# VH-VL binders against o94451r108to261, part 1

Every score and structure here is a prediction.

Target 1, 154 residues: o94451r108to261
Amino acid sequence: YSRPFAPVVHSRIRFRKSPFYDILEQFNAPFVVPACVGTRNTISFSFHVTPPALSKLLNDPKQYRVYLFSTPSETIGFGNCLMEFPTPQMELRINNQVAHANYRRLKGKPGTTNPADITDLVSKYAGPPGNNVVIYYMNSTKSYSVVVCFVKVY
Unless a header shows other numbers, all headers, positions and changes below count from the first letter of the chain; antibody chains are not in Kabat numbers.
F stands for the ipSAE by ESMFold2-Fast; E and O both for that by ESMFold2, at different seeds; each is averaged over both directions (binder to target, target to binder). V2 = 0.75 x the mean of E and O + 0.25 x the DockQ between their complexes.
Where letters were taken out, [cut] stands.

## First folded at step 1 (VH-VL)

Design f01 (framework fv_fezakinumab)
Fold by ESMFold2-Fast, scan of step 1:
Structure f01 (fold): chain C 154 residues (1-154), chain A 123 residues (1-123), chain B 111 residues (1-111)
Amino acid sequence: as target 1 above (154 residues)
Amino acid sequence: QVQLVQSGAEVKKPGASVKVSCKASGYTFTGYYMHWVRQAPGQGLEWVGWINPNSGGTFYAQKFRGRVTMTRDTSISTAYMELSRLRSDDTAVYYCARDYYDSSGYLWYFDLWGRGTLVTVSS
Amino acid sequence: QAVLTQPPSVSGAPGQRVTISCTGSSSNIGAGYDVHWYQQLPGTAPKLLIYGNSNRPSGVPDRFSGSKSGTSASLAITGLQAEDEADYYCQSYDSSLSGSVFGGGTQLTVL
């Protein structure tokens, strides 16, 4: 999944607007996490942080973050996609480091799950071989699409 | 003072190797890709490859694979291009150039260039 | 061989308009990748003249403009001056080669 460094327009997922952040850039094309029932599965892909985004992260790290988003694959053609992880039974690793995030659905408020904040695990490197993403998971009843985004937080 | 300073001209015999340096200053060296582009006398520009200065990751044009090696030293903000098994048709000015990416999508251009290093391959 | 096609030469008189074409294919310009232009004065390194099809870096006069349509791009120079005598190169990205590609260059002569 290594990509030469060139700005390519990726198919963009339109997530429901959050009052806590704005999505400024999507670093990868949606990556499918297939349904997995009764077995364990692992998927991996890479992304790179663009030089302008890296400049903002280095000069203003409190306002800019890198978030990993997930949403059911069947909904990515629509706007207003809900932030939802494939399963609470998952482990996310960025560059071989465990990302600590809450992968459970928020009770009573579907679609209010926070994206995973991976900023501190991201290499400050622009482009390939990029940042390695590995998801270990089990018991996902449907497929999900995952994207890594550059966000401004409030 | 944003600039790329390249090493001086080299004269090599066929079969030898040459290593050209490119020292960056005035910007975050690890925040931008470094590309190498060559130009034979009286000819056009030819892309050789790139290095990501932070990871050390590289990508080379098919024509140069097996003969070119790109490296960097982050402690002195310097990129290197080594070309081995030199032939007379490798005679060219070799430029380093910084790759700029804009979040708007398609922008992959060279906004800063070194002055070039003339490599002459002759017997 | 150059991947993008440019005329080898173009000429004009002071004050005139000249246009330099850059023709690509479905794997580069036709795939939507931006076109950038560089000016190379004799004995010097190339200098960025136009980026992202039509944008000028700080310090580049309004006389220089770029455009893109389909698989081709054009650089227009109006009010031609003696100082514009140089080689001009277009550049894009090619998805089949996974790398940067240049045009063969156009030598502009000011008569």
Scores: ipSAE 0.000, ipTM 0.503, lowest interface PAE 16.3, mean pLDDT 84

Design f02 (framework fv_fezakinumab)
Fold by ESMFold2-Fast, scan of step 1:
Structure f02 (fold): chain C 154 residues (1-154), chain A 121 residues (1-121), chain B 111 residues (1-111)
Amino acid sequence: as target 1 above (154 residues)
Amino acid sequence: QVQLVQSGAEVKKPGASVKVSCKASGYTFTDYYMHWVRQAPGQGLEWVGWINPNSGGTFYAQKFRGRVTMTRDTSISTAYMELSRLRSDDTAVYYCARGEYSSGWYEFDYWGRGTLVTVSS
Amino acid sequence: QAVLTQPPSVSGAPGQRVTISCTGSSSNIGAGYDVHWYQQLPGTAPKLLIYGNSNRPSGVPDRFSGSKSGTSASLAITGLQAEDEADYYCQSYDSSLSGYVFGGGTQLTVL
């Protein structure tokens, strides 16, 4: 018996283009936040800020940011993905610090959510295994895919 | 259908500049980054840089910084790469190629047919 | 020299299997960056063959497959056909160079 392979997940996520930022680099392969009905769940993963991104963050922190993006897993193969978190009642922690972001849609409409700005929580000098991401959530009827990206803001 | 149509072959003398164009059609020009990749005769592929057609932002490989300039004209869905102070070892086919983002994860899904630039005295 | 190492040539007979290796380092493939593969037929532009380590674009036959392990990737071609005769390039990203990197290319000869 051979070990089963992980489900096929696209290595890239193509988010809807924004006039407010450009995605310059994706630091991790999409991490699945599984559906979770009637109970709470926790997922965790790590990422590294690449040296070129680190250089830009240190030299121009007003133009360059690190954002955490989320989108329904069912959409990641199609491009023009909407920014949407698993639940409005979630908690995101970066290196054990709470990220203060708005996980809710405006007036309940899809695609009105902004990515979480985690720039001030990332360690610019993290050694292995890198920056730790933890998402605490409860009651999600579908799975989501999460990526951490280096962005230029306008 | 996606098409990237490049300008015709150029012959230049050392020290001159060359400007290659790439006209995009079949998709929204501002939704994808445009990359430039070159290939010397009988040699491999070498990445030159990218332009974000939406913002006009650019990023160039270290080897070409100071000699390359990338621009675009959104009214005609055309990207440009200008290489200055040409040397004989700049002789190559220059390709434009479409990329999803500037990030290190993504592939070049559509390519132009290439523009041969010959630098000789 | 190219940043990613490929054998300069491989050969096989029609119907056989060949594999083309792509060897990187800790700053590129070993850092987790995806590997993509391009096929370049004589006199033509490169064409995307495999993206994201193992995915095929529409129209690419399933006899082409990709894999990645550690600091290396491989392209496998089964059921070799004469029309597969081409140059094959792997591509990734290198964090130490802050740029996209290609293998040196592998010329596949059938028979």
Scores: ipSAE 0.006, ipTM 0.554, lowest interface PAE 12.3, mean pLDDT 85

Design f07 (framework fv_fezakinumab)
Fold by ESMFold2-Fast, scan of step 1:
Structure f07 (fold): chain C 154 residues (1-154), chain A 122 residues (1-122), chain B 111 residues (1-111)
Amino acid sequence: as target 1 above (154 residues)
Amino acid sequence: QVQLVQSGAEVKKPGASVKVSCKASGYTFTSYDMHWVRQAPGQGLEWVGWMNPNSGNTFYAQKFRGRVTMTRDTSISTAYMELSRLRSDDTAVYYCARGYDILTGYSYFDLWGRGTLVTVSS
Amino acid sequence: QAVLTQPPSVSGAPGQRVTISCTGSSSNIGAGYDVHWYQQLPGTAPKLLIYGNSNRPSGVPDRFSGSKSGTSASLAITGLQAEDEADYYCQSYDSSLSGYVFGGGTQLTVL
């Protein structure tokens, strides 16, 4: 039967399974949010929503969402990655609009932090260069990897 | 013994519905996705869809949307696939298969049921 | 029609090497999705043979190996044996279909 195998570095991140959503597609290669102690930092990247995902978002917006996930970079080669933001002291913007999400961790309940729901901020009509992501942050003690995913919600 | 035990062969008329069961044992039923894959006689494998046994949520291949429904009963560790409005070209062996991947977020199928032959004939 | 392309048949003599190709596109193998391989003996369910491009499950002999390059993957079988006679399927994920995809299957004959 299934047995664990050695971790491999992959372009996709395997997150801990959630009863509230399934990850159907990852739109970008993991983007590193570097450690930033005692100062502020800003990172930015872009992603494109694939045509099939875009069609589902337009036709069934209550069932399909676009979520932004984060996990410690040190763990991305392992399965069962925990959803965890770099720091509570952050602001996420999609196409220059603030994404409202809870960036705080709950001690004693690892992996209960929800990904950021950015569905309403994603352009459904954007062609190249796609959607712009900007993360402003301070006081992150380690590096994190961020991906934008197409999900089906429960 | 880690295994998937499927229900027996069925013969249906065109336009009818069929419901195939798949009982899991030897592992935590809610920890793995359940997929359904079919194989028409002498043909290759075709993915039908998947179900998350923990949440009950599903995703179906475009070809089967509107005709397939996947459900489960966690109290007896059993998954179901119901296919409606049957056509003769739905004649196939239907397999349930456990989706497993720890690293990539996309499944491979490490455990398979023995298959259920569904024959659709007039 | 299968999404991933495999030759319909390959053949070899005992002790020889055979390779089975699996050709995809930019929306599946070319997008970086892993390739997995299944062996199906006559009258049986498929069995996982290779996962994650090149990894063998416990119990699969070293004679079986997988590789992936660009939009294609390959299954190599060395030291061919009579019991290797089976159908072989590759499998990946396709982002344009938002679903799992299989190759058309390759029948291996050992003569």
Scores: ipSAE 0.000, ipTM 0.505, lowest interface PAE 18.0, mean pLDDT 84

Design f12 (framework fv_fezakinumab)
Fold by ESMFold2-Fast, scan of step 1:
Structure f12 (fold): chain C 154 residues (1-154), chain A 121 residues (1-121), chain B 111 residues (1-111)
Amino acid sequence: as target 1 above (154 residues)
Amino acid sequence: QVQLVQSGAEVKKPGASVKVSCKASGYTFTGHYMHWVRQAPGQGLEWVGWINPNSGGTFYAQKFRGRVTMTRDTSISTAYMELSRLRSDDTAVYYCARDVEMATIYYFDYWGRGTLVTVSS
Amino acid sequence: QAVLTQPPSVSGAPGQRVTISCTGSSSNIGAGYDVHWYQQLPGTAPKLLIYGNSNRPSGVPDRFSGSKSGTSASLAITGLQAEDEADYYCQSYDSSLSAYVFGGGTQLTVL
């Protein structure tokens, strides 16, 4: 018998809707990536894939993915949040593997940046403290909030 | 019936690269991750990494990062492991193995017969 | 060094019971990760013997059993037979290494 999954009330970020995916679940409370002007910084946190999400990832791997989202921290209370990474000068590692994604915002077109698809870097069975996320970055003029989400893709 | 058929033995010189294949049959190739595990002569098992045949995503043990590349071809249900800049201590039998879901960590239910890679001058 | 510790050898006579230990740490077995066991006959690939600490695949006799407690696991073989001569490996996962890990292997000799 597995340990009962207790409901966890996370502060949920409400991202702008995408025609390419639906956000079904958020695995962590928003993690702040602080502003870092003129220096380099590193942040790390952990997350667990929930049992309902794990079941869908294992049974329908073509339809379900794990994405890492980022948005300016100042906007997270208002909804319609834009997908935007802290800086193009960043490296994302999941369980010590580099995640390859486009961290640059298209000039003049906010919200055209896609979340990072980290599905294949995630250990579905990570024990405590969970899957490790590390972000190395430099030159971010404002703070960002990062969440890992379970998504259905189209 | 699940089968994993690996390519034949290879002899390489130090500094060369080797590419080992593993052809799967008897199951949905994209439904299971493929792992690579090696065993030096007279030694124990050492995990190299995995590939998700559905997405092409990979994860490698720290020791092999920068030298190993895993790929797959879904049209022929074949996984590949390429190891570059070979050293004599890379001499080993390289196994492919299919994973299966378990509560906390995957297990390997079917293994290929192994490919002996000998690195000598 | 292997990450999980097994005795390098164990021996017994036909019909006896032998136990093979697999000792881990807080970053692997102690973190709650399952332990799986593989049997490797001379000159062959490893074969799944026990999965999920104590489950047997179809075709594995019930004289093979597994258990797990704290940071360690054990494989027990009762009614020892000559065909049980093989190397036995435990396997788990280590969160600090972000890697699947194996024990160093135990050679079982039937006297």
Scores: ipSAE 0.000, ipTM 0.503, lowest interface PAE 16.9, mean pLDDT 84

Design g01 (framework fv_greziprubart)
Fold by ESMFold2-Fast, scan of step 1:
Structure g01 (fold): chain C 154 residues (1-154), chain A 122 residues (1-122), chain B 112 residues (1-112)
Amino acid sequence: as target 1 above (154 residues)
Amino acid sequence: EMQLVESGGGLVQPGGSLRLSCAASGFTFSDHYMQWVRQAPGKGPEWVGLTRNKANSYTTQYAASVKGRFTISRDDSKNSVYLQMNSLKTEDTAVYYCARVEYYDSSGLDYWGQGVLVTVSS
Amino acid sequence: DIVMTQSPLSLPVTPGEPASISCRSSQSLLHSNGYNYIDWYLQKPGQSPQLLIYLGSNRASGVPDRFSGSGSGTDFTLKISRVEAEDVGVYFCMQALQTPYTFGQGTKLEIK
């Protein structure tokens, strides 16, 4: 028995290509931000910057960054995943510091929502305890998957 | 609950005119582009035209088959979009739907009205 | 105008089995922003069309996870992993890359 459709299970989420950056490495398995209606929720996870990525961040900080990506969980089995945050009513903290990013979509411009640039908030130590991510949110009608990626910017 | 309620359909003779209305409720109407789509009996949907929002100067676009004869307009204070149909032809006989554009650039018609029948016949 | 061609036009399916619908565009629907401007709609008998998939692969709110969209450029597929009786209707692809926006001719899914 074979199905005419068997989605490939990826450990890595494949986001749409950007002219402004390339995704070189994903530091964590996709972390689910559950749907949450009528109440507040908080999720937390950690990640480590790998030694090769750390070396590039330290030696060429103008070309390499750490970005946090989000996409609806339902799409992660496919390519060209939409860069979309769970809700504009959210707060992202990295190592207990607020990340200032635009979580709202630009009207009339799909695909212009940028990942959150968290480079300046991440610990550049590759060992434990790593980097802590906390997302506070409310009023998300669907679940989202979040990954932290190492990117080269152009 | 989000709702789009259409009105103004009916029987009209060739060369006649009709105005369709679509009243929206349950969402911020002024933020969305709106489209009109029609479906002739036994056929698939055919795009009629669109109106953009205030931020895009309420600009409109039309299918070639209706251009010059149909006009789309909107009144954000009344949460309504309109389709003025002039010089009607028998080929314009269809169920007419208004639909909301979720993603602002004409993709994702995520909510549709119930449809109103327009019959052009002698 | 961009022409959208669907295959098959008629799709009899046994409940519980998978189904697959193809849509081909006469030119690429991939925008420079990285999205494929293709939507999928279902029209159940006597009802208005309803959105299933937008921008190629994104499921609309309330749509079961057994529906998925894939493809890029000119070749696109809508898949239903396990067909249920409630899935009966006509499926349409639509390109939203350029005006006039155009629909495929439709695929009628019916239960054997």
Scores: ipSAE 0.000, ipTM 0.471, lowest interface PAE 20.6, mean pLDDT 83

Design g08 (framework fv_greziprubart)
Fold by ESMFold2-Fast, scan of step 1:
Structure g08 (fold): chain C 154 residues (1-154), chain A 124 residues (1-124), chain B 112 residues (1-112)
Amino acid sequence: as target 1 above (154 residues)
Amino acid sequence: EMQLVESGGGLVQPGGSLRLSCAASGFTFGDYAMQWVRQAPGKGPEWVGLIRSEAYGGTTQYAASVKGRFTISRDDSKNSVYLQMNSLKTEDTAVYYCTRAYYDSSGYEYFQHWGQGVLVTVSS
Amino acid sequence: DIVMTQSPLSLPVTPGEPASISCRSSQSLLHSNGYNYIDWYLQKPGQSPQLLIYLGSNRASGVPDRFSGSGSGTDFTLKISRVEAEDVGVYFCMQALQTPYTFGQGTKLEIK
């Protein structure tokens, strides 16, 4: 089509700073992954990589990545949110391809988990319909908020 | 051609112990949660418990009727899952099945497979 | 625990005729994601249970299209459009919404 969809501005989640990356842009409004105790659940949403971010991914792939972040929903109003997935019992798919990431905390310690690097799974040539995110999960004791972000790595 | 083979059944007196084994082949064992289900004579199946993959902490869950008496464990190097049964009661008499539950990372893989079952009789 | 109740307990059927088995749950099996977390199993004489239907209406691999699952919330039905001799056995419904997973008491399908 000749008229590309303009990206919208989303409310930002402020994650705890990392020496290994800076968050430059958030591609979606926080998507709630509801609590799910003793049951299975699936959530899905989509996002678009903005034209400036897409340009940087194509021209400087060693410096720029697309990461999926998660944090407890109860904390998103505060700064220094911890990177923490809803449950180690999850599968993340981007455009129907499995994202291989570690969803567990190191020795159960909050904030030791890295965001999921989904860079190689996102479409670099796509306009609509954008990138589809699906999370299959079990046994999350509280709700989480998920965002896809453009990051600069060091 | 997935296969699950249970062993270790038999006759035991009330208060006794027994350990069941289940050997798996034909799939990537370590990727799946494994379950034990039993069926008493003339009754429907009853879920006993499950164990998650080691990648997801090897966590276990049990039915209330066996909690504190039964323990599920696994050894992925041997493609095997085990059920240690202690303090056996006559109500535990059943055919015990080893079942492949779900692909652990997804929770939505519905390819369930059941073994042939092994008989456990608890009688005085 | 969620209680699953089946009816009838015994179902004699003439070959080629349709058959229906009902299952009710003590609470809704409909999840917010739109799926009913009910599975159906067949246990043929001398064999282990085998999966027929998962998530209410999806046929397992290798299951003939004469088998179908329907219903929502608390009331579910397994239908066989044309019963064959190979369909003899005990049918069980199971809720997979929450642990402990629970089964119905079974329906024995017999050829008359």
Scores: ipSAE 0.000, ipTM 0.464, lowest interface PAE 18.6, mean pLDDT 82

